# VHH binders against 6-phosphogluconate dehydrogenase, NAD(+)-dependent, decarboxylating (gndA), part 29

Target 1, 299 residues: 6-phosphogluconate dehydrogenase, NAD(+)-dependent, decarboxylating (gndA), of Haloferax volcanii (d4gst8)
Amino acid sequence: MQLGVIGLGRMGRIVVDRVLDAGHEVVAFDLSAEAVAAAADAGAEPADSVADLVDRLGDDKRIWLMVPAGDAVDATLDDLDPHLDGDDVVVDGGNSHFEESVRRAEACSAAYLDCGTSGGPAGAELGFSLMVGGPQWAYDELTPVFDAVATGPDGHGHMGDSGSGHYVKMVHNGVEYALMQAYGEGFELLAEGRYDLDLESVAKTWNNGAVIRSWLLELCEEAFREEGSDLGDVDDHVAGGSTGTWTVQEALEQEVPVPLIYQSLAERFGSRADDRFSRRLANRLRYGFGRHEVARKDD
Key: E = the ipSAE of ESMFold2; O = the ipSAE of OpenDDE; V2 = 0.75 times the mean of E and O plus 0.25 times the DockQ between their complexes.

## First folded at step 10 (VHH; framework vhh_7z1x_3)

Design q08 (from m07 with T111Y Y116S; at its last look DockQ between E and O 0.94; V2 from the best seeds 0.00; counts 0 for: pae E 2.6 > 2)
Fold by ESMFold2, look of step 10:
Structure q08 (fold): chain B 299 residues (1-299), chain A 127 residues (1-127)
Amino acid sequence: as target 1 above (299 residues)
Amino acid sequence: QVQLVETGGGLVQPGGSLRLSCTASGFTFSKYAMNWVRQAPGKGLEWLSAISWSGGSTYYADSVKGRFTISRDNAKNTLYLQMNSLQPDDTAVYFCARTTYKENPETGYSYYSFDSWGQGTQVTVSS
């Protein structure tokens, strides 16, 4: 089939390449001429504007957005909307908050699919896991494209109504935070414990039959292979956390307890502070209650 | 080296118009999306408008939509901002900026950023 792709960063380019490799046609546009030229070198038809892209698609347009989340999505939809009608389908493959996806689905002249996309840059070789929300008919119509972009036959699914795709992806990221923290704590105990262990070997062994095997654990093995069991000079400052925050906010709103996800987010925030006020106060209180010597900065 | 130089700022009365220019050198101007951004006194940066490399797609913040028009002349390596119906709240330093992508390393998704800025031109709307 013919697919328009708007947004040709690394992830958008993976969509283009996989769809082309599956034998479909792609019309590609990006704000950067270099990105458009690179997609054209790979076999896509270049467009020099959104209007040009929709003209090249003809009737019953199928358009995949991989633009940055936030205002860029709204700006792109504003540019597209005069050219769209109810027979067209727009897929938002970005990482928007699910409530924005609901709003956009209501405002869009085309059928709107919110597509949570998991796999990161590894999706180029492995394909993605796709969690799609929106009208069933639009999901069914795009199945040939989802087949091309996804990792395997069950690598995509219709989650439910508008917003459900980005919602399920948000929760997936919350679970990921907790899993990353659990693996991190386990390997830290092994690294600082009583035995001198080869952590690459431990991760490999666990991922061959142990109940905790996972792709995350394969990434642990890779990390130890590349950086060594001590992780070389990898920093302990952990950035990010927006989707984990969204997951916790939603859990609070729905009154569903997610204590491991809460704590993993808190650990991530704590990694960013070296001189915590709370610990300074706790230390000073030891003097006030217990008469202990108070450690001072630069002691 | 990349250089962006804004001109066309000045004092204008409420309801008036100005046209800003940004001349580019040190890179292939026609390959890049370009932006206008402003900073009002005591405020942070406010993105106003973007234009695709060809000039075929334009985007506007709600605060200026309908009043401002971005354009470019790739033959002259020049970006423009036509500002109409100016109000005192439009008083700011106006910058042109070149779009680049930055990547979120956790997700692989890109976000827009600005890798080159002009020195800015002052626009003052007062009477």
Scores: ipSAE 0.499, ipTM 0.802, lowest interface PAE 2.6, mean pLDDT 91
Fold by OpenDDE, look of step 10:
Structure q08 (fold): chain B 299 residues (1-299), chain A 127 residues (1-127)
Amino acid sequence: as target 1 above (299 residues)
Amino acid sequence: QVQLVETGGGLVQPGGSLRLSCTASGFTFSKYAMNWVRQAPGKGLEWLSAISWSGGSTYYADSVKGRFTISRDNAKNTLYLQMNSLQPDDTAVYFCARTTYKENPETGYSYYSFDSWGQGTQVTVSS
């Protein structure tokens, strides 16, 4: 089949390459001429505009969006909408908030699929895990594309109504945050505890049959192999956190307790501070009630 | 060196029109998406409009949709913004900016940003 792909950053290009490798045709557009040219070199048909892309696709338009989340998605949809009808399908494969996906699905003239995409850059070789929300018929129609982009036929699934794909992806990321924190805490205890341990060896042993084996744990083993058990000069600041924030917000709205996800998010935020006001205040309060010495920054 | 120079700003009455220009040099203009952004007094930067490398696709913020028109002449390395039906709240310094991608290293997803700016041109809408 033929797929239009709009957005040719790293993730968009992965989509293009995997779809082409599976034997499908791709029409590709991006705001960057260089990105379009690179896709063309890979075998995609280049388009010079959204309108041009639509024209090249013909009557049955199947379009995959991989543009930056936010206003760029809306702007692209505004450009597409005059050219679309109810028999067409648009997939948003970006990291959109699920509520925005619901809004966009309602407004779009075409069938709208929100597609949560997990796997990161490693998806280039392995494929992604795809969580897809929207009309069942549209999902079924694009099954060959999903087979190509995912790790295989089992690497994608229809989650439910509009927004459910990005919703499930959001929760997935919340779980990811908690798991990373759990591994981090465990290995920190092993590192700072009473035994002198080779943490690469520990991770390797766990990766070979332990209950907590996972890709994340494999990455831990790799980290210790490359950086050493003390993680060398790796900094303790951790970026990101938007999807974790969304997960916690939704949990509050649904009155579902997610203490581990929340705590993992809090730890991530805390990692970005050189010092903490709360700890500074605690230090000072000890003087107040116990006349304990107050450590100063210039000491 | 990448250089962007905005011109065409000035004082206009409410309901008036202006046409801004941005001349680019130091890079292959026709390969980049370009943007107009503005900064009003005491406010942050506001994205207004973008145009694809070819000029075939244009995008607008809701605040200027229907009133402003972005265009480009790649042969002249020039970006344009036609502003109609100007209002006092359109008073700001207007900048042209070149689009760049930023990547989230964890997820591989890209974000739009700007890596080059002009000095800006003042637009004042007042009776």
Scores: ipSAE 0.745, ipTM 0.900, lowest interface PAE 0.6, mean pLDDT 94
ESMFold2 (binder alone), look of step 10: mean pLDDT 82; pTM 0.807

## First folded at step 11 (VHH; framework vhh_7z1x_3)

Design r01 (from q01 with E106F Y116S; at its last look DockQ between E and O 0.81; V2 from the best seeds 0.00; counts 0 for: pae E 2.5 > 2, grease 24.21 > 24.2)
Fold by ESMFold2, look of step 11:
Structure r01 (fold): chain B 299 residues (1-299), chain A 127 residues (1-127)
Amino acid sequence: as target 1 above (299 residues)
Amino acid sequence: QVQLVETGGGLVQPGGSLRLSCTASGFTFSKYAMNWVRQAPGKGLEWLSLISWSGGSTYYADSVKGRFTISRDNAKNTLYLQMNSLQPDDTAVYFCARTTYKENPFTGYSTYSFDSWGQGTQVTVSS
């Protein structure tokens, strides 16, 4: 089939390459001429604007967006809107908050699919996991494209109504935070515990038959192989947290307890702070009621 | 070295027009999307308009839509902003800026950013 792709950053380019490799046709546009030229070198038909891309597509347009989340999605949709009708389909493969995806689906002249996309740059080789929300008929129409982009026959699915794709992806990221924290704590105990262990060997052994095997555990094995069991000079600062924050906010709104996800987000925030005020006060209070010696910064 | 130089600012009466230019050097201008941004006295930066590398797609903030027109001449490495129906609240320093991507290496997703800025040109709309 013929697919328009707007947004040719790392992820959008993976979509282009995989769709072309599956024998489909791609018309590609990006704000960077270099990105368009690279997609063209790979076999895509280059477009020099959104209007040009739309003109090169036939009736019943199928367009995949991989533009930055936020205003760029809305601007691209506004540019597309005069050319769209209810027989067209737009896939938002970006990382938008699910409420924005619901709003966009309601406003869009085309059928709008919100596609939570997991796998990052590794999706080039492995294919993505795709969590798709929106009209069933539009999802069904795009199955040949989803088959090309996904990791395998079960690597994509229709989650439900508009917004459900980005919603499920958001919750996935919340779970990911908790799993990363749990693995981190377990390996820390092994590293600082009573035995002198080869943590690469532990991770490898666990990932071959143990109940907790996972892609995250494969990454643990790789990290210990490359950095050693002491993790070399890897810092204890953990960046990010936007989608984990969204997950916690939604859990609070729905009154669904997610204490492990809550705590993992808090640990991530705590990793960014030195001289935590709460600990300094707790330390000082021990003097006030127990007359304990107070540790000072120059001690 | 990347250079962006704005010109064409000045004093104009309300209802008047000005055309700003931004001359680019030190990079392949025709490969980049470009922006106009302004800063009014005592205020933060306000994004106004963006134009794609070819000039084929243009975007505007609501505050200037219908009054301002962004354009480019890739043969002359020059970005333009035609400003019509100017009012006193358009008084600001106007900058051109080059668009770039910032990629998150773990997720692969990107955001738009500005990696180069001009020094700005003053536009004053006053009787």
Scores: ipSAE 0.485, ipTM 0.793, lowest interface PAE 2.5, mean pLDDT 91
Fold by OpenDDE, look of step 11:
Structure r01 (fold): chain B 299 residues (1-299), chain A 127 residues (1-127)
Amino acid sequence: as target 1 above (299 residues)
Amino acid sequence: QVQLVETGGGLVQPGGSLRLSCTASGFTFSKYAMNWVRQAPGKGLEWLSLISWSGGSTYYADSVKGRFTISRDNAKNTLYLQMNSLQPDDTAVYFCARTTYKENPFTGYSTYSFDSWGQGTQVTVSS
């Protein structure tokens, strides 16, 4: 098959490489000349524009988008849409909000597949887990591509109607947040508790047969190996949180309680604040009802 | 060092036109997607337009679509913004900005950002 890939960042490049390695052809475009050149060096056919990419693909267009979520996806789709028809397939492999994917699918002249992609940079070697929403025929049509990009035939699945791929990916990320928080809390207790422990050793031990073994736990072991049990100079500011936020919002809308996911998100937000108004007020309230001494910043 | 210098701003009447220029130095201009952004008084930064490295792909914010045209001359290391049908709400400082990618090291996904821009050029649309 021939696949057009738009967006050649780290994830896009992984898609390119895996598709090429599987024996398919790739036409590649990115806003960066360097990214395009690098893809060309890897064996992709370089395009100098979206229009050029479309021209090179011919009549049956199969296009994978790996552009930043949001306006970039819409802009790219606007550029593509005049050239697309109902026999064409567009895959959005980014972290788009599932409702936007539904909107885009409805507006797109081609079959639109929203593809949740999990695995991170490690996917370069192993492949990704792909959660795909949209028309069944389009999914089936691109099965060879999904086989190549995923960890294998079992590494991808058709989730359902438009938006379902990104929906499931969103929830996946929510779970990820909670799991990371759980590991974090556990190791923090181990670190701050009554025993002087080698946390790398603990993680290693758990990774070898414990119930909570996982890739995330493997990454914990790696972290302690590389940074030390005290995590060295690793900052406690945790960025991101968009997919977690979306998950919580959806949970609220569906009236499904997700307390762990919410708490994990709250911890991320809290990590960004050096001074919390709520705690300051709490301190002052203690004075109010009990005349407890109020600690002051200058003390 | 990366330098971007915006020029071409000024005072124009509603319905008028201006052409902004941005001269780039200190990097290979032809390899980067370039942007025009603006900041109006009391408002945040607003993205207006992007042009790919080759100039083959252009994108516009809804606020300027059909009125503004982004272009580039890679041989001259220059970015342009043709602004037509200017309105009072177009009054702002206009910046050219180089596109950069910020990658989430955990997920591998990238976001667009700007890593370089100039001092900007003032555009005032007033009767």
Scores: ipSAE 0.814, ipTM 0.931, lowest interface PAE 0.5, mean pLDDT 94
ESMFold2 (binder alone), look of step 11: mean pLDDT 81; pTM 0.797

Design r02 (from q02 with E106W Y116S; at its last look DockQ between E and O 0.91; V2 from the best seeds 0.00; counts 0 for: pae E 2.7 > 2, grease 24.7 > 24.2)
Fold by OpenDDE, look of step 11:
Structure r02 (fold): chain B 299 residues (1-299), chain A 127 residues (1-127)
Amino acid sequence: as target 1 above (299 residues)
Amino acid sequence: QVQLVETGGGLVQPGGSLRLSCTASGFTFSKYAMNWVRQAPGKGLEWLSRISWSGGSTYYADSVKGRFTISRDNAKNTLYLQMNSLQPDDTAVYFCARTTYKENPWTGYSTYSFDSWGQGTQVTVSS
């Protein structure tokens, strides 16, 4: 089949390549000429605009969006919508908030599939895990594409109604945050504890049969291999956190406790602070109730 | 070196029009999506409009949709912003900015950013 792909960043390009490799045709567009040219070199048909892309796709349009989340998605949809009808399918493969996906699905003239995409850049070789929300018929229609983009037929699933794909992806990321934090804490204890340990060796041992074995743990092993057990000069500032924030917000709305996910998010936020007011106050309070010496910054 | 030079700003009455220009040099202009952004006094940067490398696709913020028109002439390495129906709240310094992708190395997802812009041109809408 033929797929239109809009957004040819790293993830978009992966979609293009996997779909092409599976024997499908791709029409590709990006705001960057170089990105379009690169996709063309890979075998995609280049488009010079959204309008051109839809024209090239013909009557039955199947379009995959991999544009930055937020306004860019809306802007792209606005550009697409005049050209779409109820028999067309649009997939949003970005990290959109699930509520926005619901909104967009309602507004879109085409069937709208929100597709949570997990796997990162490694998906280039392995494929992604795809969590897809929206109309069942649209999901079924694009099954060959999902087979190509995912790790295989088992690497994608229809989650349910509009928004459910991105919803499940959001929660997935929340779990990811917690898991990363758990591994981090464990290895920190091992690093700072009473034993002098080779953490690469520990990770390797765990990766070979332990209950907590996972891709994340494999990445831990890799980290220690490449950076050393002390992680060399790796900074402790951790960026990101948007999906974690969304997860916690949703948890609050649903009154579902997610303390580990929240804590992991809090640790990320804390990693960005050089000085914590709360701890400063705590220090001063110790003086207040117990006349404990107050450590000063100049000391 | 990448250079962007904005021109065309000035004082205009409410309801008036201005046409801004941005001349690009030091890079292949026709390969990049370009943007107009503005900064009003005491406010942060506001994205207004983006145009694809070919000019075939244009995007607008809700605040300027229907009033502003972005265009480009790749042969002249020039970006344009036609501003109609200007209002006092449009008073700001206007910048043209080149689009760049900021990739999250972990997730592979990208966000739009800007890696180059000019000194800006002042637009003042006042009666």
Scores: ipSAE 0.819, ipTM 0.935, lowest interface PAE 0.5, mean pLDDT 94
Fold by ESMFold2, look of step 11:
Structure r02 (fold): chain B 299 residues (1-299), chain A 127 residues (1-127)
Amino acid sequence: as target 1 above (299 residues)
Amino acid sequence: QVQLVETGGGLVQPGGSLRLSCTASGFTFSKYAMNWVRQAPGKGLEWLSRISWSGGSTYYADSVKGRFTISRDNAKNTLYLQMNSLQPDDTAVYFCARTTYKENPWTGYSTYSFDSWGQGTQVTVSS
């Protein structure tokens, strides 16, 4: 199969490399000449522009987008749309909000597949888990490509109508936030508790037969191996959270309770504050009630 | 050592036009996507336009689409911005900037960012 790939950052290069390794042909474009040259060294046909990429593809174009989420996706689609018709297929493998994917599917001249992609940089070796929304016929047409990019034949699936792929991926990330928080709390208790434990050993033991085993717990084991049980100088400031926020917003709109996901997001927000106004006020109120000494920032 | 030098700024009447240039040195200009960014007095940075390494694909912020045109001459290591229909709120320091990826190491997804900047050139639109 001949696939156009636009966007050759880390994730886009994984798509290119895996598709080439499976014996397909790739035409590749990126805003960076070095990224295009690297893809060409791997066996892709380089393109100078989106228009050039389209000219190098045959009839019934199949194009995978791996550009940054947001305006870059819309700009790329604007560039593509004059060359597309209803027999073509565009896959958005990026991290778009599902409502943007619905909008784009409605506006696009080609069939549009929203592809939630899980596995991060490890997808290079392991392949991804792919959650795909959009027309069934387009999903079926792209199955050879999904087979190549995914971890295996069961590593991809058609979730449903347009937007369902990015929707399922969004919810996956909400669950991930809650799992991270739960593991973090558990290991903190073990680290600060009454026993002097080797946390790498604990994580390894749990990864072998315990019901809470997971890839995420394997990453905990790796972290303790690399940083030690005290996590060295790893900071407690946790960035990110956009997809977790989207999950909570959707849950509120649908009136589906997700208290653990919500609380994990709130803990992440709390990690970013150098000092909490609420705690300062509570501390000051303690003086007012009992006239206890109140700690001041300047001693 | 990467250097980007903007020229072509100045005083322009409302409705007028101006052409900015950015001369690049210290790197292989033809390998990089390039941008124009501006900073109005007392405001933050506003991204305006991006052009691919070959010049074959161009992108614009809504605020300037249809009025501004980005181009490049790789033989001269020069980036251009043609600005038409200028208005007082286009008054700003205009910078050229080299594109890089800023990668999220957990997800592997990237955003576009800037790793090198020019000194800027002042554009003032006033009667």
Scores: ipSAE 0.497, ipTM 0.805, lowest interface PAE 2.7, mean pLDDT 91
ESMFold2 (binder alone), look of step 11: mean pLDDT 81; pTM 0.796

Design r03 (from q02 with E106Y Y116S; at its last look DockQ between E and O 0.91; V2 from the best seeds 0.00; counts 0 for: pae E 3.0 > 2)
Fold by OpenDDE, look of step 11:
Structure r03 (fold): chain B 299 residues (1-299), chain A 127 residues (1-127)
Amino acid sequence: as target 1 above (299 residues)
Amino acid sequence: QVQLVETGGGLVQPGGSLRLSCTASGFTFSKYAMNWVRQAPGKGLEWLSRISWSGGSTYYADSVKGRFTISRDNAKNTLYLQMNSLQPDDTAVYFCARTTYKENPYTGYSTYSFDSWGQGTQVTVSS
């Protein structure tokens, strides 16, 4: 089949390449000429605009969006919508908030599939895990594409109604945050504890049959191999956190406790702080009730 | 070196029009999506419009949709912003900015960013 791909960043390019490799045709567009040219070099048909892309796709349009989340998605949809009808399918493969996906699905003239995409850059070789929300018929229509983009037929699934794909992806990321934190805490204890341990060796041992083995743990082993057990000069500042934030917000809304996910998010936020007012106050309060010595920054 | 130079700003009455220009040099202009952004006094940067490398696709913020038109002449390395129906709240310094991708190395997802800016041109809408 033929797929239009809009957005040819790293993730978009992966989609292009995997779809092409599976024997499908791709029409590709990006705001960057170089990105379009690169996709063309890979075998995609280049488009010079959204209008050009839809023209090249013909009557039955199947379009995959991999543009930055937020305004870019809306802007792209606005550009597409005049050219779309109810028989067309648009996939948002970006990291959109699920509520926005619902909104967009309602507004879109085409069938709208929100597709949570997990796997990162490694998906280039392995494929992604795809969590897809929206109309069942649209999902079924794009099954060959999903087979190509995912790790295989088992690497994608229809989650349910509009928004459910991105919803499940959001929760997935929340779990990811917690797992990363758990591994981090464990290895920190091992690093700072009473035994002098080779953490690469520990990770390797765990990766080979332990209950907690996972890709994340494999990445831990890799980290220790490449950076050393002390992680060398790796900074402790951890960026990101949007999907974790969304997860916690949703949990609050649904009155579902997610303390571990929240704590992981809090640790990320804390990693960005050079100083904590709360701890400063705590220090001062100790003086207040117990006349404990107050440590000063100038000391 | 990448250079962007905005011109065309000035004082205009409410309901008036201005046409801004941005002249680019030091890079292949026709390969990049370009943006107009503005900063009003005491406010943060606001994205207004983006145009694809070919000019075939244009995008607008809701705040300027229907009033502003972005265009480009790649042969002249020039970006334009036609501003119609200007209002006092459009008063700001207007910048042209070159689009760049900011990739998250772990997730692979990208965000739009800007890697080059001009000095800006002042637009004042006042009676």
Scores: ipSAE 0.819, ipTM 0.934, lowest interface PAE 0.5, mean pLDDT 95
Fold by ESMFold2, look of step 11:
Structure r03 (fold): chain B 299 residues (1-299), chain A 127 residues (1-127)
Amino acid sequence: as target 1 above (299 residues)
Amino acid sequence: QVQLVETGGGLVQPGGSLRLSCTASGFTFSKYAMNWVRQAPGKGLEWLSRISWSGGSTYYADSVKGRFTISRDNAKNTLYLQMNSLQPDDTAVYFCARTTYKENPYTGYSTYSFDSWGQGTQVTVSS
């Protein structure tokens, strides 16, 4: 089939390359001429604008967006919409908040699929996990493309109505935060516990048959291999957190308790603080209850 | 050496119009998306508009949509911003900037960023 791809950053290029490898045709556009030229070198048909891309596609256009989340998605849809009708399909493979995806689906002249995409840059080799929301018929129509982009026969699925794809991906990221925290705490206990352990060996052993095996654990093994069991000079500052914040906000709105997810987000925030006011006050209160003016050993 | 030089700023009355130019040198201008960004007194940077490398796709912030028009002439290595219906809130230093991608190395997703800037041109809207 013929697929338009708009947005040729790292993730967009993976989509292009995998779709081409599966024997489909791609028309590619990006705001950067260099990105377009690179996609063309890989076998895509270059376009010099959104309008040009649309002109090169046949009837019943199928277009995959991998542009930055936020205003860029809306701007791209504004550029596309005059050329679209109800027989066309647009896939938003970016990292949009699910409510934005619902709004866009309602406004778009084409059928709109919100596609939560998991796997990061490793998707080039392994394929992605794809969580797709929107009209069933549009999902079915795009199955050959999802087959190409996904990791295996069960690597993609129709989650539900518009917004459900990005919603499920958001929750996935919340779970990921909690799992990362849990692995971190477990390995910290092992590292600082009573035994002198080779943590690469522990991670490898766990990932070969234990119930907690995972791709995250493979990455733990790799980290210990590359940095050593003490993690060398890896910093304890953890950046990011926007999708975890979305998960916690949604859980609060739905009154669904997610204590492990929210605690993992809080730990991430805490990693950025140097001098915690709350702990300073707790220390002062301890002094106030125990030895008001006098510091004492064992207090 | 990448160089971007803005011209065309000045004092204008509310409701008036002004056209900014940005002349580019030291790189292949026609290969890059370009932007206009402004900084009002005491405020942070505000992205206003972006244009694709060919000029075929244009994008605008809500604050200027319908009033500002971005364009480019690749033969002259020049970026333009036509500003109509100017208001006192449009008072700022206006910069042209070259688009680059900033990739999140963990997720692989990108954001737009700016790797080269002009020195800016002052636009003042007052009576």
Scores: ipSAE 0.466, ipTM 0.791, lowest interface PAE 3.0, mean pLDDT 91
ESMFold2 (binder alone), look of step 11: mean pLDDT 81; pTM 0.796

